# Ledger of designs, part 12: miniprotein binders against p40896

Target 1, 331 residues: p40896
Amino acid sequence: MLMPKSVALLRIRYTLEAALARGFTTVRDCGGAEGFLKAEIRQGSLNGPRLITCGHAISQTGGHGDLRSGALPASAFDSCSCHFGQVGVVADGVPECYKAAREEFRRGADFIKIMGGGGVASPTDKISNKQFCDDEIKALVDVANSYHTYVTAHAYTAEAIQNCIKLGVKGIEHGNLLDERTAELMAELGCYLTPTLVTYKVMGSDQFSAFLGPENSRKNTEVLYKGIDAMKIAQKKKVKICFGSDLLGPLYGYQTQEFRIRGKVQTTQEILLSATVTPAEMNGLGDKLGQIKPGFIADLLMMKSNPLDDITILDEPESNILFVMKEGRIY
Short names: E, the ipSAE of ESMFold2; O, the ipSAE of OpenDDE; V2, 0.75 times the mean of E and O plus 0.25 times the DockQ between their complexes.

## First folded at step 9 (miniprotein)

Design fd1 (at its last look DockQ between E and O 0.01; V2 from the best seeds 0.00; counts 0 for: pae E 16.9 > 1.5, pTM E .447 < .8, other shape alone 7.001 > 2.5, SAP 71.594 > 70, placed apart)
Fold by OpenDDE base, look of step 9:
Structure fd1 (fold): chain B 331 residues (1-331), chain A 84 residues (1-84)
Amino acid sequence: as target 1 above (331 residues)
Amino acid sequence: SDKVRITIYVLSPEARELAEKIKEALKELAKELGAKVEVEIRVENGIIKLEVKVDSPEAEKLAEEILKLLFELLGLVTVEVEKE
């Protein structure tokens, strides 16, 4: 066995502890984190950020969450073995969408993640693809609403974004190709945008450019520089913006670079809000998290310098964070 | 015999060690399946490029098993499968 499950768990532990050490007291996972991790963190057997999870991202066949090679038959992946640690599950049609969403909630999901458009890392889709039919998205939204929570969608294009949010999707992940009209609509509907610029920056770097195959590299290039423009447009139109990174595996260490990247477009105050107040509100925790206030949970960073003076200090947590407090406990 | 080429890109801080483990696992799998598997591994800057050539009457089946193994171990980001 290449990696015993025990070793995988140790790596997860490290990842969570490292994220906390970098100053993240709450993390939303948009695909892959298992619900039991939340229980372990709450019980104190595992040190890490408070987790908000969706379980598996729900995708159509051949969608962004379907990582199966087009060269292989579907049967090649049917074996009951656990979703191979996959980020996503496949659901086609309204009944399967109902089932998929309900299953994630059964497993302890806090919200639903869907693939509403094509992606960079998936092998069989294009960024320009709109994913899911309207009735499928509506079905997923209806289930989430019945649990009094939201659906967020992976979507890059204006078309995919508009399609999702018109059907009741409350979050957009990435959104790199949104236009002014789309941003206006997002603002009007109170939709949350979570840009993830750092993942593209890292993947497109000289050091890591070979990580992506040729086709995925091309897709990455397409969205890499558009993300900054999208951020500007979203900011201009007063879209609610959350902090995100969407880094994979060993790249989690670069998550704080998102602060630096955003510093080119957003004010320091806007960036800090995107990493505190706004995501708390999105997740129904605005009365408990994101502020230093009586009655709020004591999640605090003790720092050597004031991030209001220089946002880049948050990209250097090892040098600038003295300690992290989560729920009144110092780590 | 059918020939299948699998190309996988993996980023890991322990890329070299991981590469060796992958190689060994694939050899074992090949032996179990009675297939000829050639594995080429390149590690640069923490990136593993894994090229697996399967030459077997059951090359497709073997490829499937390989993919399953890799998904389980690595959470694959990019996989290319080509029939030769």
Scores: ipSAE 0.000, ipTM 0.283, lowest interface PAE 12.5, mean pLDDT 84
Fold by ESMFold2, look of step 9:
Structure fd1 (fold): chain B 331 residues (1-331), chain A 84 residues (1-84)
Amino acid sequence: as target 1 above (331 residues)
Amino acid sequence: SDKVRITIYVLSPEARELAEKIKEALKELAKELGAKVEVEIRVENGIIKLEVKVDSPEAEKLAEEILKLLFELLGLVTVEVEKE
């Protein structure tokens, strides 16, 4: 990051505490949260949700997770001594992919995040770019399988999604441009989709569009309009859908608006399952989290009124959550 | 408000048995505390929902005590967090 390390830590603490207060007792982070944050939360030194982390997202040179300016030489990224809060790391070729994935697991990652297609916020890629080669994706999947976990991939286009899931990638982040054939394949293979519609709605608004450069604004606009249709396709084809928001920087406070957006496509039951049972299943925690049963961890929300009658009360947590329990402790 | 609603969602084929066990325990607690407590169980779209409505001048305090009882009845595994 461009700010001092101590300021970055204060922002992360505030962000995590706020997310817990909004009712998110477990959060899966797809880039930037390192294993030390999990330890601090577990020890009680930091109040926040349970974290499921990948450490850094793994990208090829010039890919979505490569945040270097195109004017910098390739070695500048590798020589950076400050990696705190860094969203991604670069790996090219099979040996580097093995090493990068193993390094993230060594640092405490629970899963591997890769860039399967181009992004909106990165400086040097196009949304239509094919990212990693097949052998690179297979290498990343092989490492994740050896750790008994999974790879999830950033991908917008049907082609990028199909390439990833055919090679064993378990999850797709965003998926705004998927088509019916891709959704059918995802359902057949038992893959998970985590749409993140709120980030594109908020980033495309007049209030916040300045957070993107002109090129990234165009990329964001393209995915904004297609995301709702993609969600409808995925729901119709019975793809396993998880809840996600993918909000950047100062926009993190808008994460609960995803509940409202999904109300246009999913039933209230489907939305609640997507935020509880389905993501717990994806992460191998379906026998411990996501349900209220004997032997399950005591993560509970006390609500003022019924979200099955009106899902939008989850987008108003300050008015509708009486308290948040995580692991039996009230926060 | 002096009214508090506690909503518990059970997402399991075995959720009905658990909800009935909770309902019985909450009825006994309500008698012990003398508070106005209403308990309803519903099944909606494959989810069993348990609603507990508390109407008392100390509704928030009673809701916390009821939640502690529900935690014990649910038999949940709690991860002990060491502070410091």
Scores: ipSAE 0.000, ipTM 0.234, lowest interface PAE 16.9, mean pLDDT 73
ESMFold2 (binder alone), look of step 9: mean pLDDT 70; pTM 0.610

Design fd2 (at its last look DockQ between E and O 0.19; V2 from the best seeds 0.00; counts 0 for: oily stretch 62-80 1.60, pae E 20.5 > 1.5, pTM E .463 < .8, placed apart)
Fold by ESMFold2, look of step 9:
Structure fd2 (fold): chain B 331 residues (1-331), chain A 85 residues (1-85)
Amino acid sequence: as target 1 above (331 residues)
Amino acid sequence: SDKVRITIYVLSPEARELAEKIKEALKELAKELGAKVEVEIRVENGIIKLEVKVDSPEAEKLAEEILKLLFELLGALVTVEVEKE
């Protein structure tokens, strides 16, 4: 990675300030936000949400990418764009997995993010079922357990999800292709799902669809609907669902559209819990964040209207948020 | 010196503001890399077209790293064409 640290910081600052202004008082980053950002936010040098970070996402040496020629048009649809600057690290084998996970914790990580599976191309293409071997995933989980925290995994397919959660992975990012059996297993094991559907919605909008062409536009819509179906299955099977978006930097304005998309599948109460109580529980903060109670941290939104009556007001934060309070301070 | 031209198409509803931010970021990146990088940007009806020319002894390697950075910055909303000159 050759991007200067100064350029990365300016980009991250803008993104963090915008997220706070839209009402996100705590954000979990699944790759790219290093521990120094948390210190700067706590000290007040940056205005932004409280950060829960993994440092770098941990991946095995994979053979499906060929980036030596530098072209990425097919990769433009990859919803796993949680990379800022130097975002990922590679670890092959159990000893390297131990070391990589411990290094992230040494640098201030709150949890471990892994690439548990995933199509680099279309979801219908060949998918490697062996991104990490079972002993490698177990090693990463063992390290996270020794720090009293968790591993979350990028995974799309039912098989990849089941492999990860059976080995002790606590969370699944995306999960667009999960099936009913997988959802049952996730609920049984107490696992968390964080869908990120807004990326596909944005690519299918009138503003952007002209660049996809007719066939790519149809495929993007199919991927969105498969993800919506997966969320319906997960909701029906009572999987713990967290709120998330996979939008970064310049696209920050679209992140609140996830509220609207979820309104098609979840009740307003379920959506609000997915953005507050459930993620606080996942991160061991259920006694400090996610609710308005004495002794809890004063993270509050003052709204013009009740989101329980109309969830879409959260997709219009400039018009509907009167103020954002984080740790008792109004921003 | 080796020369590489990178043409980037970025789709954004805030295209003009995004284009200026990208141009500024690429200029700062060029200073940090110690390379001569020329950036020309055009914005037409919400489409950002950036033409980035890299003139450096290691232009091909630097272009690949610039592309990785831009992909990480822009994610799923970018189409990139690379031509060696």
Scores: ipSAE 0.000, ipTM 0.143, lowest interface PAE 20.5, mean pLDDT 70
Fold by OpenDDE base, look of step 9:
Structure fd2 (fold): chain B 331 residues (1-331), chain A 85 residues (1-85)
Amino acid sequence: as target 1 above (331 residues)
Amino acid sequence: SDKVRITIYVLSPEARELAEKIKEALKELAKELGAKVEVEIRVENGIIKLEVKVDSPEAEKLAEEILKLLFELLGALVTVEVEKE
């Protein structure tokens, strides 16, 4: 192994510790984090946020979770137990969807993530693509329901979103191209939207513009500015909104910029709710997390200034956080 | 011989160090496989642009091995382009 597993673990450790230091006491991973990390964090051998994980995002062949080059045959990726793309697994058809979802749960997943539409960072799909057939999504939802948990979907377009939520998907990741009708339906069905605006901002910046290939850059541009509008629409229609960043590896340091971006379209209270109460409720933890109350888990930030006065304080954790408390322990 | 070009973009705060590691790894792989592999690495503002040219009768197969190696080293790749030349 060119990179020893030990080195990979060290990087993971750093990433988790850094996230905690930035004030995140709970993090939901929507693809890639292995279940064993949760045990290590609980045992105290690893310091980091409480993790809620889905394992691998489940995708169709050629979907957003399929990072295989279209120029290479499928067989090129079969032999390597190294799940190329720690993020995704490919499943086609109802039986494979059953198996894929069950496997993630076997490995300790808390929920299921699916690719319900095309993405920005995938080589062989378009944003406009609807992914999975109805029976496949229904299969995934049925499995998740049997475990009394939810399915969340990566989806940008109104069509993809509506298709997913009508079939029982309870979360939408991104949602940058949703319309008013879609937002109304989401609100009606009690679906959760998790915008991830910072990832597009960072990748679209002058500094990182070369990071994306031409096609991905185009896709990124398409969704970057629409995300703000989508958030406005969702807010207007009273869609439940969660905090998200969806940053890759070395970009995790920009997680807190999501607060700054959202400050343009949401009130401070709305943003804070999206980062505390709402995601706790989504994950069935509303009675334990997201509030400072008797009987709740003691996850606290001690800060120099009040974020209610200025939400951008949360984008400067190094300067404004005195300490992070998780489960009553100070880090 | 078939020629395959692999282009990868990686963003890392340790881009330079990572680039060197990648280069060395690819050299070793090339040696093991007996293939001619040319590697061009550009690092700008923490972004690694990696261009790998494989010249071999089994260039496609080798390209797959290279991709596997890169995925192992980099964990997450944002953009991978594979072109036959």
Scores: ipSAE 0.000, ipTM 0.316, lowest interface PAE 10.6, mean pLDDT 84
ESMFold2 (binder alone), look of step 9: mean pLDDT 72; pTM 0.649

Design fd3 (at its last look DockQ between E and O 0.21; V2 from the best seeds 0.00; counts 0 for: pae E 21.0 > 1.5, pTM E .490 < .8, placed apart)
Fold by OpenDDE base, look of step 9:
Order: sequence, then C-alpha cells, then structure tokens
Structure fd3 (fold): chain B 331 residues (1-331), chain A 85 residues (1-85)
Amino acid sequence: as target 1 above (331 residues)
Amino acid sequence: SDKVRITIYVLSPEARELAEKIKEALKELAKELGAKVEVEIRVENGIIKLEVKVDSPEAEKLAEEILKLLFELLKGLVTVEVEKE
C-alpha cells in the first residue's frame, strides 16, 4: 500500500472528529466503515459520532458497488488488498447473498445495505437498471430479519424502489426518481427515505465538475434536479424521511449543506425531525436518541442561535455551535 | 503496438503525492514490460487528473496492472476511465 495504514487511520480520525464538531452525534454509514471503529469510539480511544454501520454495501456483478472497469476481465482485479476499505462487495445468487450478509454481521454490522439499482459514480451500470433478482433481495432481507434489523437499498427509480420495498427492504437511499405511487407505497409500508441531495450538488458544482467522467456527470445531472421533486412528493405523501449526505473523503465538510438545500422544500421542523427522531426510530433507538428528554442519551448542541428560526444556522456550525455534547461529554 | 489511455480523477489532499507515486510505479512497470508510458498530471480546483498513455504490445496487460495498483492505493477516492486508442 502506497498509503500507510497509519495515515489512513489518521484521516479516519480527522473525519470522525470533524463530523462530531459539525454537530453530528450519530452517523449511519451505508458502506465502507469498519466495525472496529465503533468499539474504538465507545472506548474513547477515538473521538467521533456514534456509528451505525453496515460494513460493505452488497452488490451484484456489474452493479453500483462493483467499481471494476468493464473493459477488463474480472481476473484483472483479483487482489488481496482490493477489498480493504472498499464501499462494496459483490454477491451473485442466493447462497452468495446469504454469505455476504452474514459476513457483514459477523464483522459487527448493525444493518445491511444493498445496491437495488444503478448509480451515478459506478462505471458499468445505468441508473435505470434494477439490480438483484427478487430471490437475492429476499435472501438478504431474510438474513437481516434473523438479526432483527433492516435492509436499506440504494435505489433511484420508482421501479427499483417498489421492487425493494415489496420484498421487505425498509430503507431507500436517495430515491431521486420516485413518483407519487411509489411514495404512497413507501408511506404505507413504513419505509424510510434518506435523500442525499448535497452530494449531487457538490459533484455538479464548478469546483468539482471535473471529478466525474462524462458519463457519470450526465447521470449526476439527471438525478440532481429530480431529487428536489422527489423530496416534495415524499413529504406530500407523508413518507418517513431521514437526513443524509453521502459524501466521500474531503467532501464530508459539506455535510451541513443538506440543511440548506432541504430548507427550500421542507419546514424547519420536518428537517430537524429527519435529523433526530426519525433516524433514531429507524435504527431502533427511538427510546434513547433524538430527543432532549429524561431517560434519553444526552446528545446536545449548544448554539448561539435557534435553528428553529433559521435552519441555515446548522449549515454554519463553525459560527453557531458553542459546543457539542455526546453521551454527556462535551467535545 | 496497442495504445491505451487511462484517465484518473483524484479528490484527495494527498492526490498530488499519490499521483507522483503512481507515476514512478508506472515507469518501473513500463520498463519491465518494454512499454512506452506517458504520464500527465493536471490539477484543477483541487482535483487531480492523471492521464496515463500506454503504447506497448502489452498495453492491455499494463493497463490491468495499473488498475490493480490504483485500486489498491486510491480505493473509493477516484474515478477511472480506460480508453483504447
């Protein structure tokens, strides 16, 4: 490895500390975060948000989690190190899906993430692709259920979303191309939507426009503007909505911009609920997190101004946060 | 000889350093394979674009090795395009 593991760990430390400093006391990782980080945070050897992790996102061959070039044979990517720190793993067929999900749980995952449709930043799939067969998704859901937890899916299209949630998937990441019927079904089934609008905005900006290749840039443009509409539809149909950003590496600094973006289409109360109560409930922590209440964990932000008056204050944590308290400790 | 172009976009504070390391590694690999390798590094708005042009009878093999190296080193912080010329 050209980058020493020590350096990678230092970067992880920085990322986690920075997220906490921005006011996030709990973070759900939907692919890539190693389970051992949770133990380190609990022990106090690492400062950061409480982590809820899935390990690797599970994808089919050629799916959104498969970042291999289509121009090369599979053997070209056979390496012992290729899976270290990657977002996704590839699993094809029911037995491999069982194994993949069980392996993530063995490694300490709290839930399962799957690629249920095509993505923006993957080289060999289309956004319109529905990923995994029904039996594969059912297999993953069954494993998650046996561990009394949920599956969430990356999915953009109405078709992909409906397919996943009908098979027992409880979360949809992104959902930028959902329609009214899909939103109704999500609400009926109690499915959680996690929009991640900021990632598209940042990647589509002038500053970072060169980060994506031409095809990925096209895909990014396709979903960026639809995300706002999807949010409106989801709100209208009373879908449970969580806060999300889906940023990578140095872009984590833009996490709070999601508040600003959502402020255009959601009320302040709706946004705050999406960042507190709703995600706590989704993760089975509704009786411990997300509220300032006796018996709840003391996760608090002391702020100079009231975000209820202006949600954009949360996009300026450096200026507006006096301190962050997590589990009664001030950071 | 076959010609292959590999374009890598890197978003990292250490992208330049990584790019240089990759460049050196590629040069060594090129020597081993008897390939002509040209590397261009561009920095735009904090993003590093690394272009590798391989001219060799074994350009595809070299490209595979390069990609292995890249995935090992850069993981999820890069976008890679491979084009046959």
Scores: ipSAE 0.000, ipTM 0.237, lowest interface PAE 12.9, mean pLDDT 84
Fold by ESMFold2, look of step 9:
Structure fd3 (fold): chain B 331 residues (1-331), chain A 85 residues (1-85)
Amino acid sequence: as target 1 above (331 residues)
Amino acid sequence: SDKVRITIYVLSPEARELAEKIKEALKELAKELGAKVEVEIRVENGIIKLEVKVDSPEAEKLAEEILKLLFELLKGLVTVEVEKE
């Protein structure tokens, strides 16, 4: 997408302010938010959630984060910083993986996001594609370890997930096609799963199905119907589950529907923990965020009623949130 | 077949101007190749729909070249439907 830098920044501001208003006081961004945004929010020049960012997601040539057409020469990818709205960068081979990860940390990233398997919306890959060679994944993990943080990976299939976590990847984004064995391995290795069911429900709806082509529609249908079952398996096997939505562009307003979808599989307590305690733990913030305790940062929601009694009130934030407090300030 | 219809849904706020330029380029290309190419651009619910109809003895190969041109010029996330008529 070719967009002026100033316009992209204004759209990021709107997105962040809206997410805060919906009750998200901390957001982990897995692509598109540059590290300088954290400082702007901290300083108060930009209203929004506390950001935990990877900067750009890292992809191989032709992988999920590489949105170039397969008919283009490999040298045609865009590395220019004036193209805000890009969610990924391309790295091929171990040296480029080292450099790409270090560059994201230089720009203020808190963790590394990689593409461990094919995606729904990518023009050049398939869900079944193996992304990155083992040595490339290990290189990315080694860099993240040197910064005392982690790698999380986009992956749908049991094979892609197992490949990533066996090489030291700490988190899995999506995971819609995992099986029982994979869930057992994730639990054994202490890995985190961030399901993102709402994006597939919304993208498959009549209102938005035009965003997908025939191949992407088939991919979306495959992951949509299996996503609830995968969540049930993960919950049963005691996988650490975080809240996420993975909504693209104009779809970001639907993120709270994930609460309602998860109500079909998880208890209200499990859902609340997945949006608070568990992600704080994943990001090394379990002693500062995710709970209402003395000495913790004052991030609070005041609700009209108790979400433990009815989780769906979180999918109606405009009607049910009385105020949002972040770091003691009401927004 | 001698007829192919390509439908592209463009998810870029700036794609309208690019789509019009592509429409004119495709019409000029079609004249050079002696093929009938019709291009329609619509805006539906904030989505730009670009519809290209190709009528040529080599419609499928020409459609492939048109898709390559479109993907190069519309570097955003797009959806494509191709239909033999």
Scores: ipSAE 0.000, ipTM 0.099, lowest interface PAE 21.0, mean pLDDT 72
ESMFold2 (binder alone), look of step 9: mean pLDDT 71; pTM 0.618

Design fd4 (at its last look DockQ between E and O 0.17; V2 from the best seeds 0.00; counts 0 for: pae E 15.4 > 1.5, pTM E .634 < .8, placed apart)
Fold by ESMFold2, look of step 9:
Structure fd4 (fold): chain B 331 residues (1-331), chain A 86 residues (1-86)
Amino acid sequence: as target 1 above (331 residues)
Amino acid sequence: SDKVRITIYVLSPEARELAEKIKEALKELAKELGAKVEVEIRVENGIIKLEVKVDSPEAEKLAEEILKLLFELLKGVLVTVEVEKE
């Protein structure tokens, strides 16, 4: 148990309400948010964004999502303070992969998250490591396909990314070390990339750099700088890019800084599409979310000024958002 | 009598309870070795800062023992450690 269940529940309410207030009317969680939270939000028992969830991230023994013997994983994991148990689960071999993925769907998952490569802060793996064998990845993809949804994978290197997408993985989280050939393949296969640069910036800042230690600090610095280059390559090759932050619990407050970082690489239009239209499309919601059109769900932000003129106003939500509407209700 | 300060940063959802276990283990070690050990816990921006101050004629030797204990207790947890001789 990572924290007492009663304390975790109080933090879930605060975190979800804060994310909604920052303008995130829908979030996709890549580990830690269980399916029952969606029901509580729909019922009004919790105020928060609409959730698209994988439940637990699935990892092999010793992989990036393996939390045995330790507490909350590093910033390179997809985690949140709403976790009531493991943020990830371990599955080795094809039968365990089938069972793990089916269990997540039974518990209400909308998609499957896997570890396709090593992480920056994990004590047990390297950035260059492949995590699962090919037959294990295919098993996870087969289960997701049978539920008419997708697998997304944590992966940094060109080799790990190519292996995953060739086996049918639809999305890549992070992708900081991709190359031009990999981006071409992602675009050809219609895959989605979700860069998460803010977490590496925050963890590499003077305030937090001591947290990582020398080895992890070097890994973090490498992935930060290469991540900016990777996003430029992905844009050039017309990869579908989504908006993400990959921040741990109390660090969620930094999530809007991703808008500012993206402003150095993407146009304001590209950034807004990455946070609205593209992720709605990825999740099969492109005719219901991500645009202001008749028949779409009434998720709206009223801003003091136009983010098309200055995207950084989204990094100052308390000063610039006049109201947040989700499903027609103002919060 | 020499003084050593050990500063530890911990990111964990169970960090407060873990810090209390560290504090109690260090008090037990200090009593066994006749040393004064002070533990201070601070939480800043979602990171727990733990400061351990050792006041002993054998402060460097005790600091090494304390670091060994800390690394075992914090195995698998994201931690940084700073050691300063005062």
Scores: ipSAE 0.000, ipTM 0.160, lowest interface PAE 15.4, mean pLDDT 75
Fold by OpenDDE base, look of step 9:
Structure fd4 (fold): chain B 331 residues (1-331), chain A 86 residues (1-86)
Amino acid sequence: as target 1 above (331 residues)
Amino acid sequence: SDKVRITIYVLSPEARELAEKIKEALKELAKELGAKVEVEIRVENGIIKLEVKVDSPEAEKLAEEILKLLFELLKGVLVTVEVEKE
């Protein structure tokens, strides 16, 4: 029996409420969250973080957003494309890219997410793959620009990152294999990096080691160890860094561990900025969110201790958060 | 006969219940298709490892049907899928 829509909605509710309870008052979704959720949260029928969404991540055929097996014909998945947690859509060529991006905006997307390189969890691509041709990325960027917003790309390698940002992509998700030159270019262009170290840590753990097949496990291992180095490089070159976790489903509970992981390479202040000011600026909300100032939206955490003294307290929200305020309301 | 192996890893807080549903659904489908389908399911720490082996002259077609069914059942669930032709 298919998970009833009702159950799915209940799970979504729980996930959003839990994220809010953990102290996240705004969450950016880079693939999968539907636009209607934003409306429900705004009207108060659903409690959760303010959502910034892209709808579906846009991928090429065989790209990171294409979860179809290469062993079967495309027709085998015609009925299934909607079933894999609506994370991605496939678009090939400039016209399809235009259509895909416009469709996401039609559905209420705030920005566009693209798969600019290979990934860990996809079955048919390699991390080393550059994804999309230049004209396709340019097409997606042009559409996003027409809506006065940005494109962010999933990309691991220096090559993939450079290719994307030279074409006007303003965000890089992950970036685990960036080098110094790439980081310099990112800083120069004002590109935002969103590391997601916790997802690799969790997926590589003993508890969840079976979640990934052998090949994906290998990929995961590759990017996990490089992620810390990438963070150091990015920090050194003064790349704008946002907070991210990239966890799905039951793994959302681990999202706060990103604070702990980053504490090894970033100062507490840098981490906090990455979770407040910087992402607000990236999303055009720098004058409304991320700071406690007159005229800003009242998103606040009341805590037992000062995170500036110990960033790890943010990884224990159940013990350290007294209440969460979003838009002046206590939850 | 052609042989197809489908391996699926599923992360779910309801892994056990989901595993049972999958098993039952596959059994029913196998009966309907008249095919020899072997199913192995392991559940550990909220992770389902599902292995489906299809041995049939129409193994590829059957595998497609199985995948359609599984994807429907696993809607909204994080999964990894491997398909191998033997």
Scores: ipSAE 0.005, ipTM 0.247, lowest interface PAE 12.0, mean pLDDT 85
ESMFold2 (binder alone), look of step 9: mean pLDDT 77; pTM 0.724

